# VH-VL binders against q86l99r1233to1411: the designs that were tried, part 6

Target 1, 179 residues: q86l99r1233to1411
Amino acid sequence: SNKESLPFRRDVIEKVINHLRENSLDTEGIFRLSGNMESVRGIVKSFAHGEPNLSFEVHNISNALKHYLRSLDPPLIPYEFFLMLLDARKNEDAETIRNIFWKIPSDNRVVLTLLVDLMVKISENSNVNKMNSKNLSIVFGPTILKPRTPTLDRMALMTETQLQCGIIQTFIEDFHYIF

## First folded at step 1 (VH-VL)

Design n03 (framework fv_unasnemab)
Fold by ESMFold2-Fast, scan of step 1:
Parts: structure tokens; C-alpha cells; sequence
Structure n03 (fold): chain C 179 residues (1-179), chain A 123 residues (1-123), chain B 107 residues (1-107)
């Protein structure tokens, strides 16, 4: 949204993901349901200072991670990989998607791996938490993978959004092949 | 070329402490998670503890049976991982293996194992 | 805490036999399942990771399959050096847990 870019803190993101891995797998609507706005803002502020405040309810922590990742510029998956990932997904080419993944800078790749591993575990508990791979892809597609210059064409934007979500769904469903 | 060498095992009385060490060579130690796995005489394998690399926050994880009694730590400058064992019980008697986790984020499959060091807890 | 039940506890087999070992998780662990071989007096050796990925240097007669809760290790044509104990291990979440082991013994 209107939020200024925050610094990329690999150490903070890892601590937050580890907390969610341990505390959120059975939580209904995790990442989809909203938290308390004031709590989320306070948590995100703690991320910027390098000391994540994890004493809040899990929906607040998950939303804080989501908003933090959304604020990153460049995004978690650097801009240079956007078009090539979308083209590979359009062609249903999982091998090319895997090859592109391994070209991502190491800090970004490590964080992406931890995030997708968390998404895999959440999706495996979808009977309880109601969040399958498609649901998670809608949340994270536009959050971690975006173009440097957004298109103004509504049809192109719709197609790009479907492919962005498709990439994240591929990451979840083909995790052991790609990662 | 890749090698793990455990040391520090021995005979110890219940309630006492013992520290195990594992020296790594032949790989970039700081890039890997390190684990301890034990095996009681004639029994199966039991995972004990893991320490992540510094790049992944240096976080530690423990089996419920040792939580609060054992502490895993590492010294990347010396390529050593340690297991500090306090309040030892006869049930802790085992051969203790040091293991390398295949990349920190892969959650504990162990591709390199040492030969182990024997810990006997007896009165 | 995820419990791993492994069967059989032992199997007698001859060189050239096809040997199948199974491992069952108390809850879904996706493909986070590893297989190890242990010979008497030796440290375990990783054979298979991520349910079906063969570790480098491991003979192709070893294969893994399964996902979710049910997993299988297969040795397609048993060789003399394969008489050993085999253990499955889940790496889905801590604490990591091992199956009870299967001893593959001669005859």
C-alpha cells in the first residue's frame, strides 16, 4: 500500500517464519484472516529494529510478515527474475523454474526456501487450517513476485496475476523437485 | 575428505555433567546445521539436538527427553560443535554421533556422520 | 510429536531378492522422509532423502517412494553388502523422529 520500503532483514524474517512454523500450522485462515491493525503495525516496526516482537497472537504475526514482505523493494524474488518465471510458468516448464530458483541471490533464496517450506506445511494441514496451495498462492504471489514497472492494461494485469499465483503454487506443489 | 570426529565421552555418575565435542574438517562448517543423534546399546536411533548455522539465526532444537538438560552450541572459527549434557540419567547411556545437516533449511537429514563417542551413565 | 512406525522389524532374505520396507507417520509429513542404512559397528549412512531422492554414491537398486503418511524403501536385487539395519526418519518438524528399524538378515 502507501508504506515506505523497509530494510531486508534475513535474520528477522527467519525468526518470524520459525515462530509461525511452530505455532500456526493448525490456525484457521492463517495469512488470509486479518489481525488487529495497531498490533500489526507495532510488530512490523519491531522487525525494522531487528528484534521481532513475537508475543502477539499468530494472526497479527502472520499479517506482519505478509506486510513486511510486501514492503520490500526490491521484492523477495528480485525484479530481474519476474518475466522469466512467468514465461516458464506459462509453458508449464518446472525444470526452467527450478533453474531460475537456483540463480536467485543466496539470502533471498534462503528466505524464499523457508517461506515456501512453511507454506507446504500449512497446505498439508488444509483440512484444519483451510489454507491450501491455491489459497496461499493468492496471498503470496503478488507479495513476493512483481514487475519493476506495473502494466496499465487490465487484461495483461489479470494474466500476470494468474501467472504470479501459479509460480507460488508450483513452488508449493513441486517443492521437493525445485528446492 | 569430509570428516567429523567426536570426543569427550566416558563413564559418568548419574546427576553429573559431561561435554561432547565434534571437530569437522573438509567442508565449510559454518554453512551447515549440525546435529547430535544417539543410539543406546542394541537399540535404534534417537535424534537429540540441532543447531542451525549463524546465517539461519543459530537457533537450537532439542528432543523432549533432553530439553532443559542438554545444550548444543558451535564455534565456527574452530569448526567444532558441542553438546553440554547436565543432570545425566542412566537412560542417556548411548553412543553419541555428530552429524552434518544437508543445508540448514532442509530440517535435519544427515548426510555425514562421525564414528561416535560412548557415554555411559552408571553408579 | 510425530511417531514413525516401521515394518517389518526384521526380514530374512537371499542375494537377488527384492526387499521392501515400510514406514508410517502418525500424521502427514509430505515428502520429508529420509532412509538410512547401518551396518553392525558402523555409523548410519544416508540412502534416500525427500522420500525418493537417491543420495550421491548410493547404488540405483535402492529406491524410495510414498508421500503423506505411508513410505516404502525398496532394494530391487539384494546384494551381500545390503545385509544391514535400515531406519526411516521424518524431517518435517522437530523433534525429528526415527522409525524402530528393520534388520535385513541372511536367510
Amino acid sequence: as target 1 above (179 residues)
Amino acid sequence: EVQLVESGGGLVQPGRSLRLSCTASGFTFGDYAMDWVRQAPGKGLEWVAEIRSKAYGGTTYYAESVKGRFTISRDDSKSIVYLQMNSLRTEDTALYYCTRGEYDFWSGYMDVWGKGTTVTVSS
Amino acid sequence: DIQMTQSPSSVSASVGDRVTITCRASQSISSYLNWYQQKPGKAPKLLIYAASSLQSGVPSRFSGSGSGTDFTLTISSLQPEDFASYFCQQSYSTPYTFGGGTKVEME
Scores: ipSAE 0.005, ipTM 0.526, lowest interface PAE 12.5, mean pLDDT 87

Design n04 (framework fv_unasnemab)
Fold by ESMFold2-Fast, scan of step 1:
Structure n04 (fold): chain C 179 residues (1-179), chain A 123 residues (1-123), chain B 107 residues (1-107)
Amino acid sequence: as target 1 above (179 residues)
Amino acid sequence: EVQLVESGGGLVQPGRSLRLSCTASGFTFSDHYMDWVRQAPGKGLEWVAETRNKANSYTTYYAESVKGRFTISRDDSKSIVYLQMNSLRTEDTALYYCTREDYGDYYYYMDVWGKGTTVTVSS
Amino acid sequence: DIQMTQSPSSVSASVGDRVTITCRASQDISNYLNWYQQKPGKAPKLLIYAASSLQSGVPSRFSGSGSGTDFTLTISSLQPEDFASYFCQQSYSTPLTFGGGTKVEME
């Protein structure tokens, strides 16, 4: 989490995702292994300034993207879609998930498409990088899809977390159907 | 750059009212939950009240000891959070801190604190 | 309300010592626990959130552990600037509650 709100910058996110697509597919533990905290914060600040600093080691860049996405309020997938996506996942209804995806605002939808496409490519190379769709869903579920009010009940939070991760896993596994 | 400045404290008699203000600067105030936390002389910290952000409909929460007497409110256009304290009691005597809550992965924490404003309730 | 019990209330220690502070919740709060440091005459500052996550800028000699009801803050090698009061705080549900505090004093 960030000390201050960062602006949603589609152009910056696109540049960062494109860099990771070209440089991270063979990297073991990409998005899971931590970068250097000071480097990560510096990179995130460069995002806010409009020109991402991509001269850092790939784990620092991937963690900066993760941190930046977590700082967005509203989140990448706007709050209004949270419950309806969880309900559709609970019912294993990929068609409804697809219909909801296409209702997401265009800038958010384009960024989500680029992010999931990156996750698909990472997952396809999981024999090398050790990051399959389930691993990526654990990273990105709570990052890009969250409720307006945090769920404080432990059992309800666990159920919501499983569904949040399930949505991201569905995005990755059914990418060509949904996106 | 990120700063919280409390004001409005003072000496007041039991049963009277006092309003505290906290002016925020250096961040997007409307995105954050804001809290009041107090500390009696030589004692520990006691959470008093919370106001949630615009995205959470400005919902408010209170400690049992102040429910019905204190009201937290905010003005996002001015970046100010208020604590209206009515029916003050001697046990309300404390240094009152304004705090900002930040969050990460559903975990809320108070990452910025003002220096506090002193409220003394005495006859 | 969730009651937070902190122990010890005070501890006398020397520079270089390992200091351990414990915090117990009256019910399961998972890992929704924060630790704060307060130096004399100053406002508290966040050290650790989510039971074990070190806040940016906090020295690595500070660490947090625990889940459920039992939590620990450890200072691996006490420095002069660490003589302060420490407070745990549950963020699981409102009303938010703090532990009674632990004062780390020079012996």
Scores: ipSAE 0.000, ipTM 0.460, lowest interface PAE 16.9, mean pLDDT 87

Design n05 (framework fv_unasnemab)
Fold by ESMFold2-Fast, scan of step 1:
Structure n05 (fold): chain C 179 residues (1-179), chain A 122 residues (1-122), chain B 107 residues (1-107)
Amino acid sequence: as target 1 above (179 residues)
Amino acid sequence: EVQLVESGGGLVQPGRSLRLSCTASGFTFGDYAMDWVRQAPGKGLEWVAEIRSKAYGGTTYYAESVKGRFTISRDDSKSIVYLQMNSLRTEDTALYYCARVYSSDWYYMDVWGKGTTVTVSS
Amino acid sequence: DIQMTQSPSSVSASVGDRVTITCRASQSISSYLNWYQQKPGKAPKLLIYAASSLQSGVPSRFSGSGSGTDFTLTISSLQPEDFASYFCQQSYSTPLTFGGGTKVEME
């Protein structure tokens, strides 16, 4: 990215996810529809200072969480797990995906669990909010799971993106099995 | 010895509330997910709710039949899991068990209490 | 929701008989299938987890097999204390679901 990465704050992320669980399950296009850019930037800045400003409309808060997660370096799912997760997804091997999940560092794993649980609850309400597991996987695949060095090959990039989304879709659909 | 003891059951009228408690002893309560499972008289088992350990976010899950009416919670300092039951219906009449869930490598309920009876009738 | 279909609903058997109970999931649940025993007036007791793993303290005459959608619980030589109800349960996805149960009763 063209900017410095923000610090990983488990406490902040937990507060934001809890707020969204309470306030966003009926919101159409949650995480997909854009918020106000100036408001999103202000909210993200509050995350960096340890005191999340949750006084904004849910689209601004959801986009702030998405932006914050995307800015993490290393990403929520550490770089070392990228290729092994993609390989397990390519083989449609949910058991291996589960085994890899349990190797993720505890702070990252707890945050990932809270985030995916939120995605599960949103997808269960997709008749109202229009965000099913596939829709959420497109939002979060590239956000929380990415390589240290992006490929320059367009066809390889398309394949990787499909697998990244597939991993998140597997997390949502097989949540109780994996988590 | 590892054990779970349910309490709080009783006879209540439809539309009222009841809170069940399950007190754990003999193990590190905070390390386990906890479930409530019910059994109507002469019927089979029906899963009601689950709460995961705090290490896994303390996330909660509910059967569709109780979603929005029941709330599962836990107090790790007291080794108690609760089931708050609101807007009770005659269909909620059952023996309510709490169960400890092993959730590290596999998911299974290895310890069960004796249950507490909830009867919802006029 | 994952539907668990258990058969038979009841079976009459004698001590020494081999008893087989089957359980079918409406979709693949890998090996996330547990078996529980319930005696009259008692709480359920875990017998088998992960489709085929025997819980500590459970007699070796109990065994489980299967993966994906089709599972079986076998009691190789029925003992007097085995007359009980048996339930399968998937732990693959919430809501967790149980089979309808199989009552093993004395012939």
Scores: ipSAE 0.000, ipTM 0.531, lowest interface PAE 12.6, mean pLDDT 88

Design n06 (framework fv_unasnemab)
Fold by ESMFold2-Fast, scan of step 1:
Structure n06 (fold): chain C 179 residues (1-179), chain A 122 residues (1-122), chain B 107 residues (1-107)
Amino acid sequence: as target 1 above (179 residues)
Amino acid sequence: EVQLVESGGGLVQPGRSLRLSCTASGFTFGDYAMDWVRQAPGKGLEWVAEIRSKAYGGTTYYAESVKGRFTISRDDSKSIVYLQMNSLRTEDTALYYCTRGYSYGRYYMDVWGKGTTVTVSS
Amino acid sequence: DIQMTQSPSSVSASVGDRVTITCRASQSISSYLNWYQQKPGKAPKLLIYAASSLQSGVPSRFSGSGSGTDFTLTISSLQPEDFASYFCQQSYSTPYTFGGGTKVEME
């Protein structure tokens, strides 16, 4: 539905990710450090209109992408895959994670692939940018992979968060096997 | 079976143009990136150009040696990839291979045609 | 551009020998490295992708290893059909670049 959520624009997301791949790999704290909140808001609005405004500082663009992905409903990784991915991660079963990945709808899968490729390249430059696979997993785990109904139990939420981050870390570390 | 068949090569004088074609069969053409790789007689391999699938935006990439002179394009309805070569130089003399690229994270070329020969000389 | 330096340029070997070919990138390319085999008069054939993943149909005597800047292709026990040229290729960023090739010749 169009109920006060931003539309899923694969073309826009691809342009933004490509821009970040060209311009952000050596940027310290990329995706972690905050941008200017007013600039981020303006950039996110440009995404909704199909013309990403990429003339801003890289931290503003990265935070705009993060905000945009977090606003998606359903999320980038559709709800139906949530529990099966967490279960596969709990069992450290990379083959099952790969099989689940290839069942994700093609538009979502392509965007996820581009996003993870960016995360791989950022993590390779962690000596400069200070963002390794674990740091990136904390940023993107809850952003792109979440349950349809929020987890209310404190202990269950803690376990869920660890597995969500674990899935993203697996995507980064085993990228060439899964994708 | 999966196949790529190149055509359009020949003998051409410096400064002229030539268009190469590559017809694909046996797979869903539109899902793949397509590349051109050349090999001068007795020399190694040189990547020339790539056109990505529509899922990757259909973007094109070129080796610096051909940028501004060569144009890669595709017709998904006919399963053909083209290489338009303008302002040809003697250094462009090579066997030109059409290759199927993988657009999803793993950038490799798993299917190659037999190649078409381009000779640029006076 | 990322430069790929491949060594040796040629190696003489006998059937049953272990052959190793090295490829070095001028900058880190993670695991975005492929290995191809080319026999005289034929098109190249993909052997290994993502530095260490064996392409389907390729014999298990072929293996790849490495990450970052240093990569190795190993043929554990050379067979008669393995006398060919081998090329590494980085796919980390365009323009994609190939190593100069290694010719594996019969002793």
Scores: ipSAE 0.032, ipTM 0.623, lowest interface PAE 5.7, mean pLDDT 89

Design n07 (framework fv_unasnemab)
Fold by ESMFold2-Fast, scan of step 1:
Structure n07 (fold): chain C 179 residues (1-179), chain A 123 residues (1-123), chain B 107 residues (1-107)
Amino acid sequence: as target 1 above (179 residues)
Amino acid sequence: EVQLVESGGGLVQPGRSLRLSCTASGFTFSDHYMDWVRQAPGKGLEWVAETRNKANSYTTYYAESVKGRFTISRDDSKSIVYLQMNSLRTEDTALYYCTRDRYFDWLSYMDVWGKGTTVTVSS
Amino acid sequence: DIQMTQSPSSVSASVGDRVTITCRASQSISSYLNWYQQKPGKAPKLLIYAASSLQSGVPSRFSGSGSGTDFTLTISSLQPEDFASYFCQQSYSTPLTFGGGTKVEME
């Protein structure tokens, strides 16, 4: 979808992530299974007004967070870090990934830390919720890390997407080293 | 409930045309890429065509075997994807499946399939 | 076009057996490989995406591995409902291509 970008609201995102941390760890397919789209739209509008409506079923709230993060421009991980993170992942260089993480603007870095912490907790409970680090990386890779100029060739785009997902998987699996 | 229902198959002579339709329900159709996959009697699966979503300019892709003869299109207001098949050949005889592809074009996998509609091209 | 070669084309197995199916791409496709199961008279069902990610609702006895050109689908302990055809599919580039299929049949 080509929707107008929403403003970055750190406090709103923190409140939503905290709610999911408390209520979603045992939910099968969390972030992967779709919620009711009309409910999701209503929740996202509440985010834009600074007062998140968290009275909905957990799949609706998780999908609202995904939609909100996807709609951010610039994305949660700013454009200038895209190529350097992909290069570091291609070289399997966790130290460089860590160094780049600490250069991300503080509000974005705090939100990213909370989001990845949630992903870690979900992945630790994957026997129940069926969402391991690779599953979560597929959901969040293209959502929070994307290029300013999209690649036109599908083959190159697929290679870039594997690296994007690899970055998120590295964040989850090496959380205590990087964050 | 997420569902895809194909229609429009039938018996047709070589050189003629046929239009297949696939009606989607239970999900936001406009966000997804849609594909047609066929299976000849007793054979394996063959990808035929793909139409991307509005965010990707409704770009279309085709297998070499059908390029120039088949046209995939969609109507987001009705949640329908179409396959216009021209200059049909006996080797186009197959069960035609409509599939939902992920809305992220780089993370492509077909997670929802219809039951298929049969196309028989015979003289 | 990327060619996908599956082996074996058929395998006879008994309940409880470990079954492995291999899929080879004509060029590197990284991890952009999906596995589908098809029972007679039914539409295919997604089992695994991105080479190793298990689709929701699919039993844990199914697993996928590999990257680049060589991929494997493993059924650790075959159940009666697993007798079916299995297809790999690359999603690395258009045209999307499927392997020729592997029929897992009862011996």
Scores: ipSAE 0.000, ipTM 0.462, lowest interface PAE 17.2, mean pLDDT 86

Design n08 (framework fv_unasnemab)
Fold by ESMFold2-Fast, scan of step 1:
Structure n08 (fold): chain C 179 residues (1-179), chain A 123 residues (1-123), chain B 107 residues (1-107)
Amino acid sequence: as target 1 above (179 residues)
Amino acid sequence: EVQLVESGGGLVQPGRSLRLSCTASGFTFGDYAMDWVRQAPGKGLEWVAEIRSKAYGGTTYYAESVKGRFTISRDDSKSIVYLQMNSLRTEDTALYYCARGLYSGSYYYMDVWGKGTTVTVSS
Amino acid sequence: DIQMTQSPSSVSASVGDRVTITCRASQSISSYLNWYQQKPGKAPKLLIYAASSLQSGVPSRFSGSGSGTDFTLTISSLQPEDFASYFCQQSYSTPLTFGGGTKVEME
């Protein structure tokens, strides 16, 4: 996690996602396996400057995207939608999840759409890349959807994490319905 | 009048490439998703590809049978959707329809279809 | 992928008959099912969306019902122009998938 928040750059995120769509669908453990820490930091810095450095190995670029998204404050899915989404997932209410999605600000919504579309394409190649919808949900749940005030209660945190992952899994599996 | 006109079909040899075009008129093209659906002679309908509007991120989707070989794209300034078909196989022989996709609340459906363009892959 | 199984593959009927076509999804698709008609030599035409919503301009003799995995298309009084093939299609998730089709032919 980073304490210094980076600016939200829709243009940069779109370029990075497009690069990963073209170059990473067959990469084993994409988003899960670690990159080189120094390379990842350098790539993330390039995102802040508006000129993403995509000349690195794909694990470094994918981890840089994860770290960048995790550093956003507010997160990709704004704080005000957190409890509403968790409640809708708990009630298995896909229609409410869709309604909430369409209330997300347009730049965030477009980026979320591109990101989830990438996750769908990766999951469709899971026989090769070993990253199914469940694996991707574990990576992105806490990354793009989080509360304004984190809980210190272990059991509450476990419940929230399960629902956060559940929302991302719903986004991937019900993509055509929601997006 | 809302209309879709496909073109670019023809006879091609296996392993070659072909690009289909679909020209739209009578509606605001950029607001709609566009789909390609094919039908082999005497067979049923098979969905091939979809491209969403820019408002939905401009994302693309493909049937498993064409992934890696076909690419759907659009030019909103010209009101044209394309299907670039590479590494063609005899099994790709079909009438290819262009269709307009739209959302009504949470529902998606294809309400306008072109007459289709025939692609025959044969030596 | 969601598999759509359509039955029967063909049905012979006479003008004035009630015709029922069924469609089954391999998993729940809620009400995200469309029905299309295809006349010989023509492009498909949307009849019904959202399982039961009649498309504008489609005659009221056509109706759709069902939710979850089981759906039906009914033609209450078959007309000469209704001899055609009918296809169900799920829009719940990508890839979009069609049923195998039902040909309604003259007895």
Scores: ipSAE 0.000, ipTM 0.516, lowest interface PAE 12.7, mean pLDDT 88

Design n09 (framework fv_unasnemab)
Fold by ESMFold2-Fast, scan of step 1:
Structure n09 (fold): chain C 179 residues (1-179), chain A 124 residues (1-124), chain B 107 residues (1-107)
Amino acid sequence: as target 1 above (179 residues)
Amino acid sequence: EVQLVESGGGLVQPGRSLRLSCTASGFTFGDYAMDWVRQAPGKGLEWVAEIRSKAYGGTTYYAESVKGRFTISRDDSKSIVYLQMNSLRTEDTALYYCTRVGYDILTGYYMDVWGKGTTVTVSS
Amino acid sequence: DIQMTQSPSSVSASVGDRVTITCRASQSISNYLNWYQQKPGKAPKLLIYAASSLQSGVPSRFSGSGSGTDFTLTISSLQPEDFASYFCQQSYSTPLTFGGGTKVEME
C-alpha cells in the first residue's frame, strides 16, 4: 500500500459490511447520503487502528466505508484489471468478466464478494430503501474501479464512467453467475 | 515544447547504487504517469518501472527483475521523476529511457514522449 | 505475464517495397497494442497506438491492424528513413511487455 493511503484491512471491512448488512437494508438513501463529516472522519480513523467504531448512526457508518474504499491505493479492484473489465463490459461478455473476477487477489476478491453481496441485498429491498442496482453502481463504480491514469478527453471520460458503472451493475445483477 | 531529459547514468561496480533523474518540460507533469524503460546494448526494450500521478496516490509498479532493488519516485513541484537503483548487477547494464504515459479508455496506455536516455554500465 | 512474439526478427527490403511485421500475444489483448520505431542511436518513437490509430506527425504509409492475439504493422512504400527497428508492446495488462523487435535493413 502507498503510505498516503489508509492500509487495506480485510478484517475491518468485513466487520463494517456485516454491520451494514444487519442494520441498513431498510434505510432510505443508504450510501447516497454524506452523513456528518466529523463523525465520518472519526469512524475512518478507527478503521486505520483495526477497531471499527460502529456505535454511530448508520449513514455515518456507510459513508465511512465509502470514503475508506475510495482512499485505497491501489483500489479494491487492482489497476491491472481496469481495462480488461471495461473491454469485457463493452462486449457484453459476462463469461470474461467472471474469468477476470477469479484472477483478482484473494483478499481483494473476498472483500469485493462481501461488498457486492451487500449491494445485492440492498437492491432487492429498493422498494423501501430507494437504492437499486443502478443507484449503487453510481456510488461504487468510481470508488472501487478506476484507471491508473486519468482520462484527458471529456467524451472518453463519459464513456469510461458509463462502463465503470456498468461493471458494478453487472456484478450485482449477475452475482450468482460471477461470484 | 514537450521534452524529457535523463541524467545520472555512469559506470558503477556491481553491488553499488546509482540514481537517475528525468526532468520534464512543456506539459502538466503532475497529470501523467511516468515510466522507465531500458535497453541493453544491441537488445530490445524492457519495461522497468512506473509511477502514477498523485491523483492516483503515486502508486508504483516494477518489473520482477528489479523488484526490491529499484525505487521509482517523483517530485511534481520540480517536474522530475527518479529511479534509485540499488544492488546493481551486470545485467542491469543498459540505456535507460524516461517516458510519459498517455491514456484514454478507448485507446489504453501508450508511451508518447521519450527522452534520449542515459547510459548505465555495471562492470568490474 | 503476457508474452509478445514478433516476426520476422529481421527483414531485408528496398526503397518502395511493402513491408509487413507481425506480432502475436500469448492471450487476447483486444486492441491494446502499440508500435514503436527506433532508428540507430535514437530513442523509440510512438507510431501507432490502439492497434490502428496513427500517432500525429507519423506518415500515412504506416498502418496497423489486428485485434485479439494477432497484429500487423505495414509500411506501404518503404522510404530511406524507415530503415530502423520496430517493436510492438501490449498495454492490456501489467507488467507491460514488448515484442523482441524487427530490424528493417537495406537489401
Scores: ipSAE 0.007, ipTM 0.566, lowest interface PAE 9.8, mean pLDDT 88

Design n10 (framework fv_unasnemab)
Fold by ESMFold2-Fast, scan of step 1:
Structure n10 (fold): chain C 179 residues (1-179), chain A 122 residues (1-122), chain B 107 residues (1-107)
Amino acid sequence: as target 1 above (179 residues)
Amino acid sequence: EVQLVESGGGLVQPGRSLRLSCTASGFTFSDHYMDWVRQAPGKGLEWVAETRNKANSYTTYYAESVKGRFTISRDDSKSIVYLQMNSLRTEDTALYYCAREGWELPYYMDVWGKGTTVTVSS
Amino acid sequence: DIQMTQSPSSVSASVGDRVTITCRASQSISSYLNWYQQKPGKAPKLLIYAASSLQSGVPSRFSGSGSGTDFTLTISSLQPEDFASYFCQQSYSTPYTFGGGTKVEME
């Protein structure tokens, strides 16, 4: 069927995250507020060419990163780690979460580390930017951690969503222990 | 309750004008992009026009088939989006839906009205 | 303009069947693909956005997959209320375009 996805470009993601680290920490609603749709589309296209266009307003760049991460298949945290991370979070087992993190493939793990470091820095400035660890977990939980096959049960789906967000919140709050 | 209610449809002769309205309720209208989508009797869906929000300068986009004849506009104070249709043709005959685009990317039409019927005939 | 080719145009199915509908874009649209359901006499309803994201309130038997040019909508176990028309739509660039639709009808 010639199914396509945007290529996983560690170099592109690193450049975009570094730009946001330098330019977005004081921006209200970073990752929550929408950018201009045409600008975001243009930025995402530049990711495919390997040279991200970072001359746009910061909300456009942050939304382009969010869209790019959401479009990855497999997701940033590969499918095989989904259930084991949810189970570890359900059991409040930070040591197991740490052990699972270190089993993630190296390129994905490095990108995840840079992304979570950015989230930590954003959350530390939440008095200015209004994005605490819970707010960021809602944005990134379903973006970077998802099942290959969705559950058919609504109650199970709600529980999984809460655990997905909980994993990201744990990554942010226990960053120095896990990463 | 989130709702979109279209009005202004009717029977009109070719070459005439008609103005459609869509009244929104139950959400912060000014945050959302708004679209018009039409469906000819027994046919599929055709996107007609989009108006962006104030933060995006109320930028408008049109399908090639209506460009230069139709104008989309909005009044955020009344929570209404309009479609001004000029120089109507028989092929404009359709049920016209108003739709709301979602907050996050990619934009998607998550709320639709029931539609208003426009019949262009002599 | 981006052309959306949807297949099949119609499919006859029974309750409990797995139904797959495909949509192909004339150029890459990344994940900017949405799926809508339309029942006779009713407005369209959003099922899936961003190729694979299930809209809140939509049953989990519906799933979407694909990126680039080739996309699929799957109904894992067809229910009586699922007999309807389904449309894909690209939101990658204006003008936004819909597929021709697929009518899922009772065998």
Scores: ipSAE 0.000, ipTM 0.452, lowest interface PAE 18.6, mean pLDDT 87

